# Designs tried in a protein design chat: VHH binders against p49116. Part 197

Target 1, 238 residues: p49116
Amino acid sequence: EGPLLSDTHVTFKLTMPSPMPEYLNVHYICESASRLLFLSMHWARSIPAFQALGQDCNTSLVRACWNELFTLGLAQCAQVMSLSTILAAIVNHLQNSIQEDKLSGDRIKQVMEHIWKLQEFCNSMAKLDIDGYEYAYLKAIVLFSPDHPGLTSTSQIEKFQEKAQMELQDYVQKTYSEDTYRLARILVRLPALRLMSSNITEELFFTGLIGNVSIDSIIPYILKMETAEYNGQITGAS
Below, E stands for the ipSAE of ESMFold2; O stands for the ipSAE of OpenDDE; V2 stands for 0.75 times the mean of E and O plus 0.25 times the DockQ between their complexes.

## First folded at step 12 (VHH)

Design ke1 (framework vhh_7qbe_3; at its last look DockQ between E and O 0.91; V2 from the best seeds 0.80)
Fold by OpenDDE, look of step 12:
Structure ke1 (fold): chain B 238 residues (1-238), chain A 119 residues (1-119)
Amino acid sequence: as target 1 above (238 residues)
Amino acid sequence: QLQLVESGGGLVQAGGSLRLSCTASGQDYAMGWFRQGPGKEREFVASISRSGSYTYYADSVKGRFTISRDNAKNTLYLQMNSLKSEDTAVYYCAADQYGRYKSPNYDYWGKGTRVTVSS
């Protein structure tokens, strides 16, 4: 059995909608987020081990971890996305809703805390200077998490996660041999992903595009999407 | 593709200082300096992570050279102090697209800038 990930899984290139508007409207944000979501899910789909789990298990895994994958994607693509600008725009839109008394005080707090957590996570990852290989392995570790409820083939999923962890360890030791604690510093960031609400993420990034349709409900569709169709979405040809 | 342009090379006396610059046409790369002396192979000098949080130096330049970057200007720097004749080389800027400041293989290279240290 070969490695879990290959060099082909390290490439993670997000193409932003063009042109970028002067004012980042909800549509632009949603489109950008959708592209990242699609990229993340199709990345997962490209992993042979993921394919080996079968369609039902694959879908369940992605449903369980899409928010974490998406968040890792945000961190990885923060520069190309101008994530800070996007988040600022989201906050600005939220302020408009606040002024209109559309949200309770508690809800406002929750949403703002979530945005803070997202920014904090991405900043922390940037400070750590996580490279493309490390991101790939971290995403794999997150993807192949056996501790989500309702999963089948948990033993196999666990094996894949362990393999991802081992490969990451080997990579870090090889590449950053002088920094003996780098692996630990990287891995301790993963718990932060589980503190983030998928519902709030969905609301912030996707409400303007999918309406009342949940990410959970469209995941099977995205996973079945043809590469050409996906590319069409990226290029705006659809 | 990413373009890298080095500058700041020149003639300097032993014990002197020189500051090299490398301007990149893009952002979000780990970057490094290499050099190739007369009759020698290209060798690693220093590297820096995307954020600048991490730096790495060859033993031969440690304590004398400082690598830094200004991301707002898309510029990489190499401050060279206490220069020696052995530092005479063409200095090259390099970038890694995966953000590895200890990259085994940098993707982009500049044309180089010549540094000559006279005794």
Scores: ipSAE 0.854, ipTM 0.931, lowest interface PAE 0.5, mean pLDDT 93
Fold by ESMFold2, look of step 12:
Structure ke1 (fold): chain B 238 residues (1-238), chain A 119 residues (1-119)
Amino acid sequence: as target 1 above (238 residues)
Amino acid sequence: QLQLVESGGGLVQAGGSLRLSCTASGQDYAMGWFRQGPGKEREFVASISRSGSYTYYADSVKGRFTISRDNAKNTLYLQMNSLKSEDTAVYYCAADQYGRYKSPNYDYWGKGTRVTVSS
């Protein structure tokens, strides 16, 4: 049949809230992260294979992988987001929380380990100079992962993942023909995504969301949104 | 939206050297140099990845030209050594929005800087 992804799925442009405050605050970080989340969900919805799975399967699939998609988005948009600055501000806040005795030592350790893993992942992706086409295929591979617990229709999802892998292979071989091992170098980065905690991602980036609702709980709402509402969330326009 | 400004062109004797610069108004792009000689179509010269870790050269310039970048200054360079008459061209800076250091198409272009190599 037709390709899993086309050139229309490669565009992934994040716009940041303006102006960037002199002192980073939770509202700026949360708005920036929310824009990335909605951009990632809009991207997933645009894929015909994803649409073909149906609403219940779509919700289950995204619940299983949203943090991996979000983390790939962070790596892809790290420069536009000034992610290193955001993470430095978070680390500084955590150090103040130790001093003020606001968080348990166990929680602080978990959060600092997660930040380090995230920094290392983003650095490794930057070192490989992953391009926009490669990111699109990597996102498709993590989106159509049959391995998540509790997921239905795993054989159909596996077929879509295999197609994403094939299209990535064809792209890399055509574009970077002299670099025989580029595909392997890229793919071996993906297992690190399973080590990222969705709970800690929420704490780092989404503490200021309206209501006390987890990302996992709002995914069905995000996936059902009309295009006009969706664009308002991505740009912050009312 | 992205602005690219080349500089450093001029007249040079064959066998000489010249260094071109390109200042970008933004960052986060794979970049390259192209040239258009008299009566010729624009051709690829060299490209460099977003981080600078990967470079690619046209066969005609390998070993003579070196592409580099300074991301702190948003500046792309082309060091041209052992210049030949056939290197005479207008040299253009280009950027690929998708980060492909071997891009089939570039999205942003500078106005060019003229290099003349005389015998």
Scores: ipSAE 0.675, ipTM 0.864, lowest interface PAE 1.0, mean pLDDT 87
ESMFold2 (binder alone), look of step 12: mean pLDDT 84; pTM 0.865

Design ke10 (framework vhh_7qbe_3; at its last look DockQ between E and O 0.91; V2 from the best seeds 0.78)
Fold by ESMFold2, look of step 12:
Structure ke10 (fold): chain B 238 residues (1-238), chain A 119 residues (1-119)
Amino acid sequence: as target 1 above (238 residues)
Amino acid sequence: QLQLVESGGGLVQAGGSLRLSCTASGNDYAMGWFRQGPGKEREFVASISRSASYTYYADSVKGRFTISRDNAKNTLYLQMNSLKSEDTAVYYCAADQYGRYQSPNYDYWGKGTRVTVSS
């Protein structure tokens, strides 16, 4: 019944807050991350298969996978975001916090390990030169994961994931016909996404959301937003 | 939106070498070189991935031409060695916005630089 994704799902353009400050601060990092989050949620909402699952299933899926989608978005947009600079600034701040005894040693260890895993994931994706079509299919595979607890319609979700997998395979074989191992090299990167902590992602990128609770709690609101409100959030237009 | 400007074309004796450059307004693209000889259709020459980790060459230039890029300077290069009269063409810089180093379609094109190979 037609392809899972269309050309509109391949375009994934992030615009950064302007101007970039002389030194990175919490506000700039949080605004940049928020734009990526909203872009990722808008991307997911635009998929007909996602729309077909219904509102409750949509919320459950996104709650389960938002951090994996966000992490794929970080890798895809790493250059536009200057992600290496952002992570370096965060590391420097954490090292200063150790010197000043502001954070527990165990928490700092957890956060530094997460940053390292994120850097390694993004570097591996850059070295593979993952293209925009491949990212779109990888995001779809992550989105339509049937193995999360509490999901309804898991058989339909599994069918959509299988369709994303088949479309990725067909795309890679057609586009990179002389690189017979490319699909395998790409797929072996996916397990690293499950190592990313949504709790730590919130602390790294969403600190300074005054009065806000976890991203998990705002997902139903994000998924219900009108398109005009959505575009205002991802562009900063108001 | 991406601007591509080629340079380095000129007259070169057969067996000689020439290096083409293409300056770009950004570097988040897979890029390539194409050429169009007199009375011929435009044909693929070489391409390179965003990180430069992957390259691809037309059989007619493999071993003689080398594609490279410097992302700090947003510049693409084509080193052409052992030039033949058949290499005479206008050479075009091209970019694929989706990062496909074996792209079926390129989205951005330069205006070209002429290379003439004399015997």
Scores: ipSAE 0.592, ipTM 0.838, lowest interface PAE 1.6, mean pLDDT 87
Fold by OpenDDE, look of step 12:
Structure ke10 (fold): chain B 238 residues (1-238), chain A 119 residues (1-119)
Amino acid sequence: as target 1 above (238 residues)
Amino acid sequence: QLQLVESGGGLVQAGGSLRLSCTASGNDYAMGWFRQGPGKEREFVASISRSASYTYYADSVKGRFTISRDNAKNTLYLQMNSLKSEDTAVYYCAADQYGRYQSPNYDYWGKGTRVTVSS
């Protein structure tokens, strides 16, 4: 059995909507987020081990971890996305809602804390200077998590996760031989992903585009989307 | 394609100092300096991560050279102190697209700037 990931899985290039508006409106934010979501899911789909789990298991797996994958994607693509600007725009939009008394105090706090967590996570990853290979393996570790409820083939998923972890370990040891504790520093960031609410992420990044449709409900569709169709979405040709 | 342009090379006396610069057309890269002396193979000098959180040096330059960067200016620097005749070389700027500051293979290279240390 070959490696879990190949060099083809390291490339993770997000194309932003063009042109960038002077004012980042909800539509631009949602479109950008959607592209990242699609890229992340199609990245997962490109992994042979993921394919080997079967469609039902694949769907369940992505449903369970899409928020974590998406968040890792945000961190990885933070510069190209101008994530800080996007988050600032989201906060501004939220402030408008606050002024209109559309949100409870508790909800406001939850949302603001979530935004803070996102920013902090992305900043921490930037400070760690996580490279493209490390991101690929971290995403794989997150993807092949067997500890989500309702999953089938958990033994196989666990094996894939272990393989991802081992490959990451080997890579870090080989590439960063002078930094003995780099692997540990990287892995200890993963728990932060579990503290983030998928519902709040969905609300912040996707509400303006998908309306009342949940990310959970569209995941099967995204996973079945043809590459050409996906590329069309990226280029705006559709 | 990322463009890298080195500058700051020149003639300097042994024990002297020199600061090299490398202007890049982007800043989302781990970057490094290499050098090639007369009749020698190209060798690693120093590298720096994207956020500058991490640096790495060849043993031959450790304590004498300092690599740094200004991402706002898309510029990489190499401060060279206590220069020796052995430091005479063409110095090249390089970048890794995957953000590896200990890259096994840099993707982009400058044309180099010549540093000559006289005794």
Scores: ipSAE 0.873, ipTM 0.942, lowest interface PAE 0.4, mean pLDDT 93
ESMFold2 (binder alone), look of step 12: mean pLDDT 85; pTM 0.873

Design ke11 (framework vhh_7qbe_3; at its last look DockQ between E and O 0.45; V2 from the best seeds 0.00; counts 0 for: pae E 2.7 > 2)
Fold by ESMFold2, look of step 12:
Structure ke11 (fold): chain B 238 residues (1-238), chain A 119 residues (1-119)
Amino acid sequence: as target 1 above (238 residues)
Amino acid sequence: QLQLVESGGGLVQAGGSLRLSCTASGNDYAMGWFRQGPGKEREFVASISRSGSYIYYADSVKGRFTISRDNAKNTLYLQMNSLKSEDTAVYYCAADQYGRYQSPNYDYWGKGTRVTVSS
């Protein structure tokens, strides 16, 4: 019934702590990442199809895909976030951790591989000229993925994903009518998102949270937040 | 906040040429040119994607105008050839991130530069 997404679901404006400090620290990185996470969760919660699935299904979907949504958000906001600068600061922090014998060599290798894959993903999305409508539909496709273990209502979730795919196809064909292969080039980028580890994302971007709190454990609370509290989290105001 | 500054407007004889420029404070945007004649609504002229790979023209300017960009200089250009009196307007530079190419709903606008085509 009607389009899956409206223009209100396309707007995705990240506000950074201002100005960016010369020497990035854990608090700046965690605040920036927290704003993006809450913006992404608010976006998902605002979709009528998502609301229609019910609270238990909503929690299960977001737990399954939050890292993919976060990674798409990083790619979409890479310029305003100065993501390359943030990742460079994280790499420097990792080198200091080696010097202080705080991490194993195997763990550091895993983390560096993840950083490289994240950089490559973000660069590939920029090279493809992915626009804000396309990002919104790609996020919808990863949100309504029916193949995650333990989901109920997978038939309905699959129908919503097909609708997102159809609306993306219609948008691309109308907007980029001279480029027959654009849809295919966009869609083949999605499997790379499943290579991103939620555990490593937490270590890179969220280790400065009060206590080492798992994002999985806070998702039910994020989804229940009042709009005013939500807006405070995505702008850094309480 | 993205800043857009147009330049290159002026008076030109019908059949002549003029090049408009728009200097931006960033290049992570699709960009376009719109124009507004006296007492008229803004109308689409041309647009170009972030990379320059996708270009669109209004029918009234196809074959006469060429849009281009130089991302190293954060500059958008409009080469206007074979100018006609109906091309007289204030020309605005615009930018967005949402693929609105031909729609007037761009997020950011310059102040405009005046082009007058004399008979």
Scores: ipSAE 0.464, ipTM 0.779, lowest interface PAE 2.7, mean pLDDT 86
Fold by OpenDDE, look of step 12:
Structure ke11 (fold): chain B 238 residues (1-238), chain A 119 residues (1-119)
Amino acid sequence: as target 1 above (238 residues)
Amino acid sequence: QLQLVESGGGLVQAGGSLRLSCTASGNDYAMGWFRQGPGKEREFVASISRSGSYIYYADSVKGRFTISRDNAKNTLYLQMNSLKSEDTAVYYCAADQYGRYQSPNYDYWGKGTRVTVSS
């Protein structure tokens, strides 16, 4: 059995909508987020081990971890996305809702804390200077998490996760041999992903585009989307 | 394609100082300096991560050279102090697209800038 990931899985290039508006409106934010979501899911789909789990298991797996994958994607693509600017724009839009008394105090707090967590996570990853290979393996570790409820083939998923972890370990040891604790520093960031609410992420990044449709409900569709169709979405040709 | 342009090379006396610059067309890269002396192979000098949080030096330049970067200016620097005749070389700027500050293979290279240290 070959490696879990190949060099083809390291490439993770997000193309932003063009042109960038002077004012980042909800539509631009949602479109950018959607592209990242699609990229993340199609990245997962490109992994042979993921394919080997079967469609039902694949779908369940992505449903369970899409928020974590998406968040890792945000961190990885933070610069190209101008994530800080996007988050600032989201906060500004939220402030408008606050002024209109559309949100409870508790909800406002939850949302603001979530935004803070996102920013902090991405900043921490940037400070760690996580490279493209490390991101690929971290995403794989997150993807092949067997501890989500309702999953089938958990033994196989666990094996894939272990393989991802081992490959990451080997890579870090080889590439950063002088930094003995780099692997640990990287892995201890993963728990932060579990503290983030998928519902709040969905609300912040996707509400303006998908309306009342949940990310959970569209995941099967995204996973079945043809590459050409996906590329069309990226280029705006559709 | 990322463009890298080195500058700041020149003639300097032994014990002197020189500051090299490398202007990049982007800043989302781990970057490094290499050098190639007369009749020698290209060798690693220093590297720096995207954020600047991680820095590495060759043993031969440790304590004398300082690598730094200004991401706002898309510029990489190499401050060279206490220069020796052995430091005479063409100095190259390099970048790794995956952000590996210990890159086994940098993707982009400048044309180099010549540094000559006279005795």
Scores: ipSAE 0.869, ipTM 0.939, lowest interface PAE 0.5, mean pLDDT 93
ESMFold2 (binder alone), look of step 12: mean pLDDT 84; pTM 0.864

Design ke12 (framework vhh_7qbe_3; at its last look DockQ between E and O 0.70; V2 from the best seeds 0.72)
Fold by OpenDDE, look of step 12:
Structure ke12 (fold): chain B 238 residues (1-238), chain A 119 residues (1-119)
Amino acid sequence: as target 1 above (238 residues)
Amino acid sequence: QLQLVESGGGLVQAGGSLRLSCTASGNDYAMAWFRQGPGKEREFVASISRSGSYIYYADSVKGRFTISRDNAKNTLYLQMNSLKSEDTAVYYCAADQYGRYQSPNYDYWGKGTRVTVSS
């Protein structure tokens, strides 16, 4: 059996909406987030092991981990996205809602903490200087997590996760031979992803675009989306 | 395509100092310095990660050279102190697009800047 990931899975290039507005409005943020979401899901779809799980299983898998994948994508694409600026804009929009007394104090705290966690995670990943290969393997490890409730084929999923972990280990050992604890430093960041609420992420990045439609409900459609259709959206042909 | 332009090379006496610069058209890359002396193969000098958190030196330059970067200026630096005749070479700036600060193969290269150390 061949490797879980190939060099084709290392490339992860996000194209931002153009032009970038002077003021980052909700639409721009949602569009940017949507592109990242689509890119992340289509990345997953491009993995042969993912395809081998079957449509029902791989859909369930993505439903379970889309927030983590998305967050890793944010970290990886933080530079091109100007993520700090986006997050600042989100906070500004949130402040407007606060002034209008639309949110409870507890909810405000939850949302602000979530934003802080996102920023902290992305900063930590930047500080670690996670490279494109490492991101690919980390995403695979997150994707092929067998510990989500309701999954089928958990044995196979576990096998794929182990394979991803082993390949990452081999890669890190080979590439960063002088840093013997590099792998451990990278892997200990993964638990932070489980602390993040998918609901809050959805609210912050997607509410302005999809309304009351959940990411969970549109995942099957995204996974079935043709590459050409996706590319068309990226190029702004709409 | 990333463009890299080296500068700061020149003639310097042994024991002297020189600072090289490499201007890049972007800053989202792990970067490195290489050099090629007369009749020698190109050799690694130093590397630095995207954030600057990780730095590596060749043993031959350790303690004498300092690699640094200013991401706001998209510029890579090499401060060379206590220069030796053996340091005479064309110095090249290189970048890895995947952010590997120990890259097996850098994707982008500058044209180089010549450093000559006289005894």
Scores: ipSAE 0.866, ipTM 0.937, lowest interface PAE 0.4, mean pLDDT 93
Fold by ESMFold2, look of step 12:
Order: sequence, then structure tokens, then C-alpha cells
Structure ke12 (fold): chain B 238 residues (1-238), chain A 119 residues (1-119)
Amino acid sequence: as target 1 above (238 residues)
Amino acid sequence: QLQLVESGGGLVQAGGSLRLSCTASGNDYAMAWFRQGPGKEREFVASISRSGSYIYYADSVKGRFTISRDNAKNTLYLQMNSLKSEDTAVYYCAADQYGRYQSPNYDYWGKGTRVTVSS
């Protein structure tokens, strides 16, 4: 039934809140991260193969992979987001929390390790010059992961993932024909995504989004939103 | 919107050298040089990935031209050596929004800089 992704699914344009404040704050970071999250969910929703799985399966898939998809989005948009500056601001905030005894030493160590892993992932993707087509296929591979607990329709999900893998292979071989091992180097980056903690991602980027409500709990509502409402959340113009 | 401004064009004798520059308003793009000679279609010259790790040359310029970039200065370069009359063209800087160092369609273009190679 044709290719898994079309050229319309490759576009991934993040716009940052304006103006950028002189001092980064929780509100700016959360707004920026929210825009990326909504952009990522809109991207997933636009894929015909995703639509074909049905709403219950869609919700289960996104709940299972949203953090990995968000992390790929961070890597793809790291330059426009000034992600290194955002992470430095978060580290400074954490250092202040240590001085005020507001977080346990074990939690701080856990969060700092996560930041380090995120920085290394984004750096490795930049060094590989992962392009927008490759990001689109990597996101599709992550989205159509049949291995997550509690999924239904895993046979169909697996078929879609295999299709994404084949399309990525064809693209890489055509576009990077002199680099025989590029596909392998790209694919060995994916396991790092499964090591990223969704709870820590929420703490780092979504403090103040909604009180004690987790991203998992709002995913069904995000996936049901109308296109006009989505555009408002992506641009902040609602 | 990405802005691209070429410079460094001019008149040079055959066998000579010339260095073109393209100043960009950002550096998170794969970039390329194209040229359009008198009465000809615009043609690809060379391209380079965002980090500079991947480079591709048209056969007609391979070994004579060198593409490079300095991301700290947001600047793309084309060093042109052993110039021929056939290299006479308006040279354009181009950028691909998707980061493909070999792109079938570039999204952003400069206004061009003229290179004339005299016999």
C-alpha cells in the first residue's frame, strides 16, 4: 500500500516562544518542551499506518514511546531550541536545590546522569549528521515498536516497523552510498532511547505543565485534538 | 528565514584561483554551491553536510574545487583552482532544510556572485 512515510511527514519545524528571555526560566522551558511534544504527537497522528491501528492502539503506542519520540525531537531540534543552554540552566537550578536541601542526593545523582545521557545522545546524533529523512524514519521505527508491554495488534505494528526499517535502509544506501556502515552506526544509537526515563524527562522539561498530572494521562486528549487546536499549542497562539 | 549572501566573485585569468564565501544567518543546514553559466541551466557544483563530515563534488570540478565551512562564522567557502573558461558563471549558495548533503531540491538560495574566467 505504498510507502510508510511521504515527504509531507518529513517536515518537522519547531518555533520557539518569542521573545527569548535574558534569563531562562521554568515557564520558557516548559512552553518550549510543550511545543515539541505537540509537534511530535501531531507528526505521529498524521501517518496513515498509525491511523490504521485505531484509537486504542494509538494511545497505547504513544504512551509507550512518547519519551523516546520526544528525545529524538530534542536531538533533531537541539540547535533551534538552544538545548545546551536549556540544559545548563537546569543544571544550575539543580545545584541550587542541593544547597537548599530540597532534593535527596540520590535523586540529584539520578537526574544528572540522565542529563549526561541526553547530552551524549544529542552529540552522537549531531556527529553523525542525521538528516531530516533519517529522523523521520527513526521516529517511525520508535513509534511502531511491538516490544512494549500491553500492546495489541503487535503483528501489524511489527510489519509497519519492518517497513520503516526497509525504507530507512533504502534511503541511506542511496543518499550515503560511499558510507557502507552508516545504517549500522545509526541503528546502534536507538537502544539509548529506551534508557531515558519518562519521569525524569517530565521533571526536567514539564514542571508546571499541569500540577501532578503526568504526560501519560494527557496523551489520549492530545491525540483527539482537532488540527486547529494542535496548531495553537505548537505555536502558542491559542 | 535563512539568509544567504555570496561574495568573492570577480574576473580571473584561466589557470587562476578564486575563493567564494557565503555568509548565512544560521549554520544548522546542509549547504551547497550551484552555478549558472551563460545560456545554461543551473547546475550542481559541490555540497557539504552540517558538520562538514560529508562532501560531494560534481565530476566537472572534482580535484580543482574545494568546499568547506566554518560554523563558528556561519560561512560556507568554495576554493576554486585551475579555473577554466567553462567555469564562468553566477555562483549560488544553497541550503537544504532537511540536512541532506546530497539534496534533490534546495530550499534557500542566495542572490549569487559572478565569476568570469578570461581566456
Scores: ipSAE 0.587, ipTM 0.828, lowest interface PAE 1.6, mean pLDDT 88
ESMFold2 (binder alone), look of step 12: mean pLDDT 85; pTM 0.872

Design ke13 (framework vhh_7qbe_3; at its last look DockQ between E and O 0.92; V2 from the best seeds 0.78)
Fold by ESMFold2, look of step 12:
Structure ke13 (fold): chain B 238 residues (1-238), chain A 119 residues (1-119)
Amino acid sequence: as target 1 above (238 residues)
Amino acid sequence: QLQLVESGGGLVQAGGSLRLSCTASGNDYAMGWFRQGPGKEREFVASISRSGSYTYYADSVKGRFTISRDNAKNTLYLQMNSLKSEDTAVYYCAADRYGRYQSPNYDYWGKGTRVTVSS
């Protein structure tokens, strides 16, 4: 009954900390990532279908998919964030940690492979010039994933996902009528999201000067937060 | 919010060439060119994706006009070749904030630059 998403759910404006430092540092990276996380969570909770599932189901869904939503957000905002510059700064920081014997060789390999996969994912999305409407529907498809273990109401979640898929199809077909294969090219990018490690995302973007914070543990608090507070007001997010 | 300024318009003889430019205050947008001839409705000319990888042209200009962009300079271009008197119009630069390179509606518009094609 009615569309899953309205035009208000397409707006996704990330504001970067200002001024940008001459040399990027871990604090700037953590603040930027925290703003994106909050924007993504605010987006999810604004969807009527999401609200209809109830608070416990909402928490379970977001815990299962927050890293995929965050990664889509990174790709969508890669240019305004200067993501390639941020990733280069992270690599430099990791090299300092190696010189100080703070990371094992196996861990370095895992982290570098993840950075490479993240860059490749973002490049593939940029090459397709995925638009803001397409990102909104892709995020909805990821959010309403019924195949995560431990979920309740999986039949209703599946119906919402099918609705998101149908609305994406209608949108692409109407807007890109000369590009018959665009939907297929977009959808084949989604499996790469399941390969992204939430643990490594936390290490790359959220460790900051404060150390390790589990995003899983703070999700219930983020989802309850007043809409006006979401603009990066939490302290020590990582 | 986004500022768009067209330039490069002028008088040119039929069969000639002209290159329009549009400077923008940012480059994270899909962009396009529109035109409005005397006593006519504004019509689509060409559009280009945010990265420049995809382009789309009106049938009336296909093969004669080329849209391109230089994101390092925040500049959009329209190379117009084999100009006809029917191409006489005010040309407008436009941008879509959602990145739709085949956008049904554009959010930001320049003030336009005049192109007159004489015989």
Scores: ipSAE 0.588, ipTM 0.829, lowest interface PAE 1.6, mean pLDDT 87
Fold by OpenDDE, look of step 12:
Structure ke13 (fold): chain B 238 residues (1-238), chain A 119 residues (1-119)
Amino acid sequence: as target 1 above (238 residues)
Amino acid sequence: QLQLVESGGGLVQAGGSLRLSCTASGNDYAMGWFRQGPGKEREFVASISRSGSYTYYADSVKGRFTISRDNAKNTLYLQMNSLKSEDTAVYYCAADRYGRYQSPNYDYWGKGTRVTVSS
């Protein structure tokens, strides 16, 4: 059996909407986030092991981990996205809602903490200087997590996760032979992803574009989206 | 395409110091310095991660050379101290698109800057 990931899975290039507005409005943020989401899901779809799970299983898998994948994508694409600027814009928009008394104090706290967690995670990943290969394997490890409720084929999913972990280990050992603890430093960041609320992420990045439609409900459609259609979305041909 | 332009090379006496610069058209890369002496193959000198948090040096330059970067200026530096005749070479700046500061294969290269150390 061949490797879980190939060099084709290392490339993860996000194209931002153009032109970038002077003021980052909700639409720009949502569009940027949507592109990242699509890229992340289509990345998953490009993995043969993912395809081997079948449509029902791989859909359930993505539903379970899309927030984590998305967050890893944010970290990986933080520079090209100007993530700090986006998050600042989100906070500014949130301030408007606060002034209008649309949110409870507890909710405000939750949302602000979530934003902080996102920023902290991305900063930590930047400090670790996670490379493209490492990101690919980390995403695979997150994707093939067997510990989500309601999954089928959990044994196979576990097998794929182990394979991803082993390949990452081999890669890090080979590439960063002088840093014997790099693998551990990288892996200990993964638990932070589980602390993040998918609902809050959805609210912050996607509410302006999809309205009351949930990411969960559109995942099957995204996974079935043709590459050409996706590319059209990236190029702004719509 | 990433453009890399080295500068700062020149003639220096043994025991002297020199600082090289490499200006890049972007900063989202792990970067490194290589050198090629007369009649020698190109060899690794030093590398630095995207954020600058991690550095790596060839044993031959360890303790004498310091690699650093200023991402705001899109510039890579190599501070060379206690220079030796053996350090005479054309020095090249390189970048890895995947962010590997111990890259097995850098994607972009500068044209190089000549450093000559006289005894």
Scores: ipSAE 0.878, ipTM 0.944, lowest interface PAE 0.5, mean pLDDT 93
ESMFold2 (binder alone), look of step 12: mean pLDDT 86; pTM 0.879

